Miniprotein binders against q9h3h3. Designs and how they scored, part 26

Target 1, 235 residues: q9h3h3
Amino acid sequence: EDGFTAEHLAAEAMAADMDPWLVFDARTTPATELDAWLAKYPPSQVTRYGDPGSPNSEPVGWIAVYGQGYSPNSGDVQGLQAAWEALQTSGRPITPGTLRQLAITHHVLSGKWLMHLAPGFKLDHAWAGIARAVVEGQLQVAKVSPRAKEGGRQVICVYTDDFTDRLGVLEADSAIRAAGIKCLLTYKPDVYTYLGIYRANRWHLCPTLYESRFQLGGSARGSRVLDRANNVELT

## First folded at step 3 (miniprotein)

Design E3
Fold by OpenDDE base, second read of step 4:
Structure E3 (fold): chain B 235 residues (1-235), chain A 87 residues (1-87)
Amino acid sequence: as target 1 above (235 residues)
Amino acid sequence: SPELELVEKYLKEIEKAIEEGNPEKVRELVEEFRKELEKLPLSELERFRILWIVYLAIKRLLKAETEEEVKEIIEETIKKIKEILEE
């Protein structure tokens, strides 16, 4: 993805984040209502702009599920961005370690596992599994993109509170795998998004910290997780 | 600064659109704001930071229940953008 494509995707993500969300909040809604909600709003049928015949008449940016333990904390994004500008001006080398330290200092630690799936039953089934895992407390929060007019792949995002907590990142991978998801997963810290660090950036920073590949008959986790920064398998 | 004036104008219009319950107007205003911000002599990073701060403000405004909270969000947002522009 060229820089323009990355900026366009970021702009679309911002636009989607501003549109109304279809949310199931387990803090306020009984878990027994989840199945009816999933049936009402299958991601493959919910349309980005509320197309005729869709379950939604209005634009939907995201479909989301909040777990009981979900607490939105964005940290000091402003301080992070200021420190990032100062760092760029300093001419000091910028490394993944530098970004990690910035994220820690400003408490901007959220990250997400990403999966891309074609619209259809497999996506809706994957989403249902993730939504159940969130409501059951195995995961904290997840969102899925609505169907685009072009019928492109939809993305499921499963969040973790701290991308620096390797164990928490791996536990989320395990929970996703336990939900029956077998596709490739990529983990991206939100700090990279907040700093405008996309693919092919001038600092050669990889926004993807981890990759998870499903493995049949493997360890108890059923996946191989690669640390991309160090090129080391963690499982 | 022209940048602060632009932000203040659009934040007020966005807030009004939120109060009116018009999410389409909010989207339109954000897109207009983005286009007007592109005309200002800002770095790509400054524009990005401003857009994110405004975006975060809108998310907070959508959840605000009182006029006092709205006022606080707008004031904090303007302050944050002022800090960026003075760096």
Scores: ipSAE 0.016, ipTM 0.429, lowest interface PAE 5.9, mean pLDDT 86
Fold by ESMFold2-Fast, scan of step 3:
Structure E3 (fold): chain B 235 residues (1-235), chain A 87 residues (1-87)
Amino acid sequence: as target 1 above (235 residues)
Amino acid sequence: SPELELVEKYLKEIEKAIEEGNPEKVRELVEEFRKELEKLPLSELERFRILWIVYLAIKRLLKAETEEEVKEIIEETIKKIKEILEE
């Protein structure tokens, strides 16, 4: 069944979104409480389905920090999906530009910088740095996956509100680097997720728009950012 | 159609699990639904869109405050899936 992989990935994402989230919401909680919250819920120890030996007894889908100005808006996902089906049945060429146009029309604009880290001190330290940057206003919102039963890599997602705003995407990268993060980052628009477009897709679309690598002394930002689609460095 | 009967069955069971405050059962039902969809003669795109429509319905059901809202969400969801199936 050709659709199995995309369906499986969508099912995993839906399950995580539906399960309860552990949220530090800076809109309603003083910044002074963040350090205690981070100590209580280190992502390397929070388990996906709950265990007596972990900080949680119940399932946790995501651990998240909302900035003071955070205003969630996923856009018109259903309209986007309908337009995507119409495009496919039209037989017209499907390109990154056409996807971008559909995303703009339906206001499905959010995207995220991703980093994948093994469970442990480095993950917890990276998450703490990101969380502080969100609460201090340098980033808007972020989340990190809980520890899976098999102990695979965990993901930190740092969101921006508009993937078409290159300056905003680059400013988020700069803030991540300023928070002390040195690992590889990749940037993905949420529109690709809502359409079930992952790395191996039949349209040969690259859902990763940008890649960021840590660079000492080469850039004032502390990183080198590549536009993956155009193969152009954006320093 | 078998496809619509499957959707109606799982939406009803998922709604009951939400009413009972059982998120673990909701996750189990979504996974069972996904596996059952794979047994039907549907394209990969049709299966993916049906799953996302059901997911969006679940998110709305979790926020619904009245029985009338619940009924409206279920009816809208079934209508959208009928459109995908081009029945």
Scores: ipSAE 0.013, ipTM 0.430, lowest interface PAE 7.1, mean pLDDT 83

Design E30
Fold by ESMFold2-Fast, scan of step 3:
Parts: sequence; structure tokens; C-alpha cells
Structure E30 (fold): chain B 235 residues (1-235), chain A 87 residues (1-87)
Amino acid sequence: as target 1 above (235 residues)
Amino acid sequence: SPELELVEKYLKEIEKAIEEGNPEKVRELVEEFRKELEKLPLSEEERKEILLIVDWAIRFLLKAETEEYVKEIIELTIELIKLILEE
């Protein structure tokens, strides 16, 4: 059928964003209600397009948890897109540095740690840990995809406000690890999503900025974080 | 370890009670597990964390639709408790 094209990926993302979300909003809902909400809507059981046998009969695009201090700021996405078109026609090199500057200029700074897990208890447990960290204030906001197909992987996205703030990105990674998550994590700035930077992009850019691998150290568990563009270890 | 053996034993018995549709037996087994856990050389914090993990495991077992998912729940629960006990 349509395959794994950037157009297909963009269309799926748009549909998920437009469909209804299941949201636990800690700005308006007491933290004591989180455990019941998580039990009602485990991501391995919530179906993308609804099913009588699942927790939802109607489509669900995302399952999300908003922290008490969450304040959405997408920046100037329209200005970013206009500048991107100008950049492409200018003949100027398209590099991670050029995209970083474009993002800073237009205040499109948010980014996210991504983890891909098969439907099952490991996914549900990882999501519960992330959701608790968000409600307790160690993370700002997170979302997880519903179950789209048997055997297909689902994604947990944990957002940070500023991908250029390395300390903030590393603090989010530490909070994810403290929540008991040990799988591979990759970090993608939202500017790459808005500009269609996926695997096999025509500019040969790495689609993620950082990679985190679980590591034991001293009395505390932590992680090894790599800057993928520069091949430099940050921890 | 005796701690991991106890957890695995009770999770399997609780799963059997769930399969049989017997909520009274599930409650009885949870109570017995708490009492047996108190007899082990565990700190108060370790005991509290184990009970929290087991509670979440039971919630997922109640919603499990396949034998494969049940097995995954039990195996991952054991791995998480192993971390609390530092293997």
C-alpha cells in the first residue's frame, strides 16, 4: 500500500493529533485520581479506532498526562515553515546547525524523548511510571500512542521545553531512568517533526539529536547519553 | 532468593484465582502474601515498594486477555522486584 513514506507518517501524525485524546490533566485533577485513570486506560488495551472489547468504543489519537506547570508553547511554526522554504531555495547547506538556528530564531524549541515498546505489560508499566513522574513534577508532559495493530510498536513521548538546553534534556532523561525505564531512548526536537525530518530524509540528517542507554553507576542508576550528530558522549 | 520465590508463588496463585473468577480468593491470597512478606528480612521501604509493584501487577492481570500477556506480567514483575532487592 502506501509504504513507509514521509507523507504517510505525516498523515498518520496529523490524524492522531486531530482525533480525541484521553488526558489526565494535573492542572485541574487531583493527583490521587491518577492510579484509577491509569488502570482504566492502559495503552496496550486502548485501541486507535475504537473496539467494543476495549476501554474505548470511539477513536483515540493519544493518551496524555499534563503536569501542574504545563504551559504549551509551539513558537512561531508558521514563520519557521516560511524560513525553511527560503532556506531550501537559497542553496545554503542544510545541517543540524542551520536547523538549530532556524528553531531558535522562530522559538520552536520543544523536543521529546522517544521510546518504542511492543504492546504489553512492559509498555503499560513504563507509561505508569512516566505518568507518575509527570504528576509529581519531575517531568512536564508526556503522551503515548494507542494500540493500532497487533504486534505493532507503540511510542511514549516525554517532552522538554528547550532542546538546546542540554541540562534540561539530561534532567528529563534522569527522571525517566528514575521511573524505572531501562530501554533505549532517542531525543527528537519538534522542529525536525515540523520540517519532515524522518529516517531516509533527502538531506541525510540524523532524525534524532541524542541517544540514551541504561547504565548502572555507583549507588544510583543512570544512563549514557550520546550526542549523535557529533558522536560525543555527554555522560 | 526466598523473596523472589515468595512473590512468584503468590502471583501464580492469584492468577489462578482470577482465571477461576474468585475475587474472595484473590483478596485472601493478597492478605496471606502481606503476612508472609513481613516474615522476610526486608526494610519497611522495600516491603512497601514490593507491595506497590504487586498491586499494579494484579490490576493488569485482571485486564489480561491472553496467556502470553499473563506470562509477561508475571515475568516483568519478578524483574522489577529483583531490582528493588538489588538482584
Scores: ipSAE 0.000, ipTM 0.315, lowest interface PAE 14.1, mean pLDDT 81

Design E31
Fold by ESMFold2-Fast, scan of step 3:
Structure E31 (fold): chain B 235 residues (1-235), chain A 87 residues (1-87)
Amino acid sequence: as target 1 above (235 residues)
Amino acid sequence: SPELELVLKYLWEILEAIYEGNPLKVRKLVFEFRYELLKLPLSEEERKRILEIVDEAIRRLLKAETEEEVKEIIEETIKKIKEILEE
């Protein structure tokens, strides 16, 4: 179920992005309708490919909530892809620094905090908390994967607009913790996702920039954040 | 037919993008295909059916591991499209 190669994980992500998304869009839908929508579509019950016994009969790629002020800026993803192909052909070293520079040059700056949870009450409760924070304006946008046919953990993604803005990344972490989330969080820039660089990649790059662990007491934000690349504690 | 030729062109381009591990290109090709399909003399129902068949083919191609599976998916897709077009 979780014994996937990097190619398998990329294929699943591509399939999910191509299927319809179940979206609560706070830009066009009153916030008062959120609780009913969350009750109708708990992520532990929404199936990836549809089932008459679930809330959905048709495939669902992602379940998402867009904040009232959400304005997507994906940057020049076309230019990023062309530059990446050129870099691979050039024989130049592929390092975190070169990817960061490509992302900045093409303004592909978004990133996300990830949390992986088993299907069930805790997942649904965590998603509801995140969704409310998005609709209330504390976070910009979030999505959660539907339940896989054979089970396995589901992922909640909480997006920020600029992975190079450390303060912004930490503010998102604080909002996630304020929403009641206590599990391990990891932060990944979207440039790695667009280029198909996952945990096990041929360039031996670590796509995770930050790690957040919940702490009781001691931390004003309720968490300790580690810069994974430099092995430096930020809080 | 122009409709079948359009479907085949995009299926092969999408398959190549899948082999390249390029999700951005796959998404761009899917959106372009949907737009190009609007230019053809198809009913709303025919267009919807063709999109459903192509979307299913792409989902299967993303999970295919052998050349034999790929050929089977393409052949089944062609057959279904021909049935809709009465060809």
Scores: ipSAE 0.000, ipTM 0.304, lowest interface PAE 11.3, mean pLDDT 81

Design E32
Fold by ESMFold2-Fast, scan of step 3:
Structure E32 (fold): chain B 235 residues (1-235), chain A 87 residues (1-87)
Amino acid sequence: as target 1 above (235 residues)
Amino acid sequence: SPELELVEFYLKWIELAIKYGNPELVRKLVEFFREYLELLPLSEEERKRILEIVDEAIRRLLKAETEEEVKEIIEETIKKIKEILEE
């Protein structure tokens, strides 16, 4: 709610993105090496700022797995930010539709499914499942936060290349569920992250576009996906 | 200028990191700022002067007790850096 808190979160996110990442890149590394890499760098043990007792002595911003077909495209983030400043100055209404249009115009289309888990075996097991799905080609790319000194939950982010492609977003959800994930998932477009829009923002925007809840129906496994922006059930 | 706007962002984030008791984030923001300065057409002496100005600002911010003092420190720091960037 506090503007200072939102700015602090933005600063932390920037620091994490700019610090070194531990990456398993399936574009250049054989899939057979994944299990050893996962054992070496379990997210519950990798520390944000380094610790002699952890797998890392130096800071780590993110632990990531890139799929074989992964081709990063962040779009024109500078143009997006300039257009956002102009929009704020113009006095025009700031709505989900306006942000969607800015994102499309500047090709800032990526988004992510988020899951928050406490440090421990369950987090490490969930990350291993997601990482295998990425390397096997069911997901494109994923990352997980290291353990912060403050403690608290860690986040796994599973990316899709286009938040406006509903089918692609839902296919990613299905792949996450197929990997054995049963916790709550929320989907956020990266455009909201680049513009510093978090919960309790000045424009009363919901940065979460979709919410996925695991539901067991008969003998089948599945999830219910809600379009949070339009308050419509998709599955 | 875009350079001054980014300097302002770094100083505000450093202030927030100090306010919320995150010294590791302060260190990281100073590292990122140092790297940013290397992208600018500045001499080594000018970069060193700017970093010394930031270090002084951090020491002052750690002792500041009011929002008024914080604003004064930030404004004075930006003015000093602006003079170096616009020479």
Scores: ipSAE 0.000, ipTM 0.231, lowest interface PAE 14.4, mean pLDDT 80

Design E4
Fold by ESMFold2-Fast, scan of step 3:
Structure E4 (fold): chain B 235 residues (1-235), chain A 87 residues (1-87)
Amino acid sequence: as target 1 above (235 residues)
Amino acid sequence: SPELELVEKYLKEIEKAIEEGNPEKVRELVEEFRKELEKLPLSEKERYLILFIVRMAILRLLKAETEEEVKEIIEETIKKIKEILEE
């Protein structure tokens, strides 16, 4: 939320990762069970810290769907964090290129397309579409945040293995659009998340690499993708 | 104090899992810690604050490079939780 420091945002992101997840794992669960699972755990009703009146009485950090071919690879996050502390202590310039190099060196390459939606039918419908695309093999893995006590928007994250692979990032965008998603999408490398680099950081880094906007008619792709760093349209 | 003993036990086990490079085990230990906290005579607010402080400590442990830093983080975390319980 706006006004949080980078430390608070990093702690909250880590807390969500550390809290229990509700997972549909297509590697071990038949695809035919997905619709029942989606009906049981609509993201607009699953609460972050539990509520007897919701689908969960215990805290839930994320609601996730793993594709049949999903192979977790977070890279060397410990080595990344150690190198980041050393970089900060060294006084050397902190730039997008320096972070990219740290990410490559430590194999922390994953990234994600993000969409922010208000709790309700449209969020649940969007998540169902993404979840089906994951189970059908068009996307690798996705997760959605549970509902916060104060309301506000929830986030759907659709992951790709390598943020430096532009074609793979664009292919994920196409699959999201094919799933019926029409809202604004932004792409963020996980290296920025692991290091706690958010909007208004002290190094003036933009954690968003790409932006995707849906377009009615015209393009066979269904969206316009902008490279935010270079201000260049890719599609 | 059973509360402080529980916190110290889980922070040490979580640190071991971090040192072994096992994030799944870290998550498993946090889930187990939460369930053990439910068995103690704590208010919902106290449980929330303890869990929040422990999550902050885990973030610091992930960045720690030396045994001295690890000990400092664990000791500071126990002190903070002790202050909450004394209120």
Scores: ipSAE 0.000, ipTM 0.192, lowest interface PAE 13.7, mean pLDDT 80

Design E5
Fold by ESMFold2-Fast, scan of step 3:
Structure E5 (fold): chain B 235 residues (1-235), chain A 87 residues (1-87)
Amino acid sequence: as target 1 above (235 residues)
Amino acid sequence: SPELELVEKYLKEIEKAIEEGNPEKVRELVEEFRKELEKLPLSELERMKILFIVLYAIRRLLKAETEEEVKEIIEETIKKIKEILEE
């Protein structure tokens, strides 16, 4: 029961990664072309499996923007998967700490701030703000899901290179807020995604490490960040 | 390839279960498929990739509206798995 939903989510994530992406790559494309690209590919209109009436006739897994300084760091995902299978077979407790050590050992350190928004103007506006922050160098890389056939919320993912670097994670949160984003954000290490740790996971682990809430009453770009694993306010 | 034959067999049985509107049977077939994959000479990474591709195909089959879409999903899934096995 528990594994069925987690397996489905992992399969969907894997398929999206394997399907073609629409990418604005600031390493090779002038920043002046970004506004035209955003107008051509608004995430509320780009369809997951293609539609002659949408901007894409063929499947699109993700819409992404790469920053000028972006350097992919894949880590040893194969070694991580092998170690994960061994851990499950060993009978040892599966905890946030053991997953963290697995990730460090195999250098699978990237993570992401997640925001979920309904298709429409607000999603497209939020994505445009994030994309501009990436191209301007305040963020490293981001992607947004295309529109699913059945509808539902879409997700914007804003990546950091090391989920164990708390300062880097918090700096990304600050940059997201500076871009005008006010919705709830949650932070998830990619190791959790690779290993299928979602809300309904078999081990009953919290699927996110941090939560960020926009807070009026100080800086307009201020937020409160909670470390969910340790139940500690970070600020 | 025994691996491709296994995938084809389970995709067809799962599609039949979907056609019959039986999600419990789909879950049962996925569990059987997982156990059969463990009997094959595949790396841990290969087994995981094949399983995830099959699970994604099942999700696409659940959303498919035409017989032609079903055929395309199965063919694309077999092609992707063949590519993994040929690496």
Scores: ipSAE 0.000, ipTM 0.207, lowest interface PAE 13.9, mean pLDDT 80

Design E6
Fold by ESMFold2-Fast, scan of step 3:
Structure E6 (fold): chain B 235 residues (1-235), chain A 87 residues (1-87)
Amino acid sequence: as target 1 above (235 residues)
Amino acid sequence: SPELELVEKYLKEIEKAIEEGNPEKVRELVEEFRKELEKLPLSERERLMILYIVKWAILRLLKAETEEEVKEIIEETIKKIKEILEE
């Protein structure tokens, strides 16, 4: 049977959110302590379920850096889930527009740029660059997954507070590129994560809103950003 | 709820199999639990999340040294599942 459906991915994400996080909080910790923290907790070495031989003996769901101005606002997730169940029961079409409206109504507006990297030096280096950008104020908040059992890619998530604010989303992409990141980036609103919208979902929705590709000798922006829903290049 | 009752039943039976040193029985109980979850009015997301949390609890039970640790693991597991179900 298929163990890697959209529901399986959603279940794994929820479990990670429920487990303890390793957090560098720039609201209460001096920026001068960041480099030591990054050296102590490189994401390629921190294990998902703990290992006495790793930096952690206990489970870690996420490794996160909170910026100086970070103010968490998840919105009304319970109201969103109730409305989602009602929408499915109603027989009304499930489209990007109806999900967007559901998210706005329940103030579930956050979203994230995603990058997937294999465990190793490049992952740790990319995370360090992102973490510094967060602490220096160019980005608001970011997290990275710990090393999973039996390998697999790890993900860095860079959050913005409002996925409907296209300029803010593009500004975050620019800051990620300025931090030296050259890999493929995709942008996903948290409402899609809460509702289990992943690749091959049953509603045939694009699981991401934007895609960013690094350009060699391209625009001054350093990347080409595609609006996947409308198939329009933004940069 | 029927969901929480099922989880508690299987965690206790799995713990008993662990005490008996019977890993084959543990595997069989996990598979049986998975099939029983499919019969309940749960979304696929809820079923997979519950299964994932139970598998994590089993890993902790295998390392537990005292009855007090066992009790804490089961109680924490039930609490986490209750939160997911948001009863």
Scores: ipSAE 0.000, ipTM 0.170, lowest interface PAE 13.8, mean pLDDT 79

Design E7
Fold by ESMFold2-Fast, scan of step 3:
Structure E7 (fold): chain B 235 residues (1-235), chain A 87 residues (1-87)
Amino acid sequence: as target 1 above (235 residues)
Amino acid sequence: SPELELVEKYLKEIEKAIEEGNPEKVRELVEEFRKELEKLPLSEFERKLILYIVLRAIMRLLKAETEEEVKEIIEETIKKIKEILEE
């Protein structure tokens, strides 16, 4: 047993953003090259820290696909963090509404649908479907985690540009379902990620805004979407 | 910089503890390093990233079989941290 593995887990989430990414960028690369790229870098085989026996010998933080229309806009993250510090000392209540207002004020609007899958064929197949939907223009951008040393679950993140745009969030869910994805999906605004808000936070906030479950017997795009914050079914 | 001096100090002490086959001392040094990092003017992101890079170096040092490998790991680690601090 390597005791250092548990010690660095919290820091590894931050380091993934800093380590190199494997990117298929449809803004500069022909769509015809996607299938070869997916075959070369299946996420179940790409290792987080590199392995001479895997597709990568060097560390990989994320495997990503950028759509033709993708235009990254992270907003003013520094301003958001400064305002968050001020809010914490002000005595003003910290609620989903106050975080939403901070996000809007600082233009930190992106969010993501998350799916967690075990390494293997089903993960690679799901990622290929998502990647094709991105390259074909049904989704804007997506990424998937590489395989961790421990061989645990991997995550696929499908981004939308504005978490306050409910219709846009629901359209992304429909596109994910149309790509053949049937597993549970959860939606988290990036503002919660930038502020380090998780399930066990001191403000008792739920960072998950929406949950999507595949609906059997429905149309090809069938899914049930729940507003987790208000406990209201949307579809 | 004080940040680089701290990293160099702890990497040297940790490498020595590894040579001596003392995993308990390595764990003590990692915990001390964490506490010392908190005293420096670093963002939470920089602190976590530096800690992660050092922990990865320790894992590699535990598997290193030659003096050349040890030197390479330490030099690469210092270079990465210098890039973070100097952007």
Scores: ipSAE 0.000, ipTM 0.209, lowest interface PAE 11.4, mean pLDDT 80

Design E8
Fold by OpenDDE base, second read of step 4:
Structure E8 (fold): chain B 235 residues (1-235), chain A 87 residues (1-87)
Amino acid sequence: as target 1 above (235 residues)
Amino acid sequence: SPELELVEKYLKEIEKAIEEGNPELVRWLVLRFRYELKKLPLSEEERKRILEIVDEAIRRLLKAETEEEVKEIIEETIKKIKEILEE
């Protein structure tokens, strides 16, 4: 993906953040209503712009599920960006360690497991599994992109509070696998998004910290998680 | 007017994105604003003038240090656009 494509995808993601969300909030809505909500708003049928015949008449940026323990905390994103600009101006080397330290300093620690799935039953089933895991408290928050006109792959994002907490990242992978998801997962810190660090960035930073591959008969987690920065298997 | 409402909405969201320090969001909001502005019944000259004023407002917002300055920039920008639309 060229820098333009990455910026365009980032722009589209941010656009989606600004448009109305379809949210199931487990803090305010009984868990017994989840199945009806999932049936009403299957991600493969919810359209980005509220196309005729879709479950949504208005534009939808994301479909999301909030767990009981979900508390939105973005940290000091302003301070993070000021520090990032100062760092770029300094001409000091920029490494994954530098970004980690910036994230810690400014408390911008959120990250997400990402999976890309074609529209259809498999996507809706995967989303239903994730949504249930969120409502059951195995995961904190997840979102899925609505269907685009082009029928491209939709993305499910499963968040963790701290990308520096390796155990928490691995626990989320395990919960996703327990929900029956077998596709490739990639983990991306939100700090990389906030700093404009996409694929093919000028600093040659990999925006993906972890990859999870499902493995039959593997460890209790049912996946192999690779640390991309260190090229080390964690499981 | 729908045009003023659109400008005010996007300037506030752009300002918020600047405050959040999200340059990608700022860029997207600018692009989205331009796209939505194209849907409004404006002449090409009016649209061009509005875009120039909004671009200047964004440049000023990027340099604003206080909430008062931000408010002033937004109010002044809305006023300038209102003047264009009343022409």
Scores: ipSAE 0.020, ipTM 0.365, lowest interface PAE 5.2, mean pLDDT 85
Fold by ESMFold2-Fast, scan of step 3:
Structure E8 (fold): chain B 235 residues (1-235), chain A 87 residues (1-87)
Amino acid sequence: as target 1 above (235 residues)
Amino acid sequence: SPELELVEKYLKEIEKAIEEGNPELVRWLVLRFRYELKKLPLSEEERKRILEIVDEAIRRLLKAETEEEVKEIIEETIKKIKEILEE
């Protein structure tokens, strides 16, 4: 009657966050163990719900690498969600600026560069490059989704502390490119994720702030980064 | 109990989806049920047993090729879950 069809993607994302994670934590584990860990848990073979024939027999929500200097700060997510409900009830206009202000007020500032890749060697190689950059200190933290179904793409998420810090976001892009990543990247603030803004919505909010495309320069490799909101190329 | 009420609600929706020949909806309902179970105050033993059953059902559903296989998996899963909660 009310159906269970709404919000399936949001519910599955929350379930992944609540399921066990496979974590390489460089704060407590020697960097010399990374190669063995990556070989044991290639994301193209780790299964979301477990399988006796895969590296895991039990469900895995995410495969993650924490950098030596990583200090998690999710901010006040509960306060953010309460303020969002109040904003919707108030009748006040909902705009990118309003969402940004809510995020700042509640210190929900983290964001992430996203890349979507098909299961296989290219995904595993990209993840290994990202994981090494995290352990070496060029990136702070990253995670990759396990394999959920045949033909489905997997996602690598590379986090930054503050989506309002444009230079920090661009430095993360540079580090991702230096790790050998050449695919399309998009940047999304976590505030949109916590509020469940995943697609076209009644407020016409675009959760993607930046887009990065690989580019071979005249004498050096780099990327073109587009500010999606202002339609301006930054690099 | 709230656990039994949630299970009964999802079981009715899953049974309806099977009757309507909608295996995709069945898969989504099982995934949502799994998520909702994590939010309920289950005993540690009940939670582990039910999640193991649901996780196995999901693994089998991902490999199922026919509507008959989907129906068999779900009927078996429903029976096992009810048996645990009716103890």
Scores: ipSAE 0.052, ipTM 0.553, lowest interface PAE 6.6, mean pLDDT 82

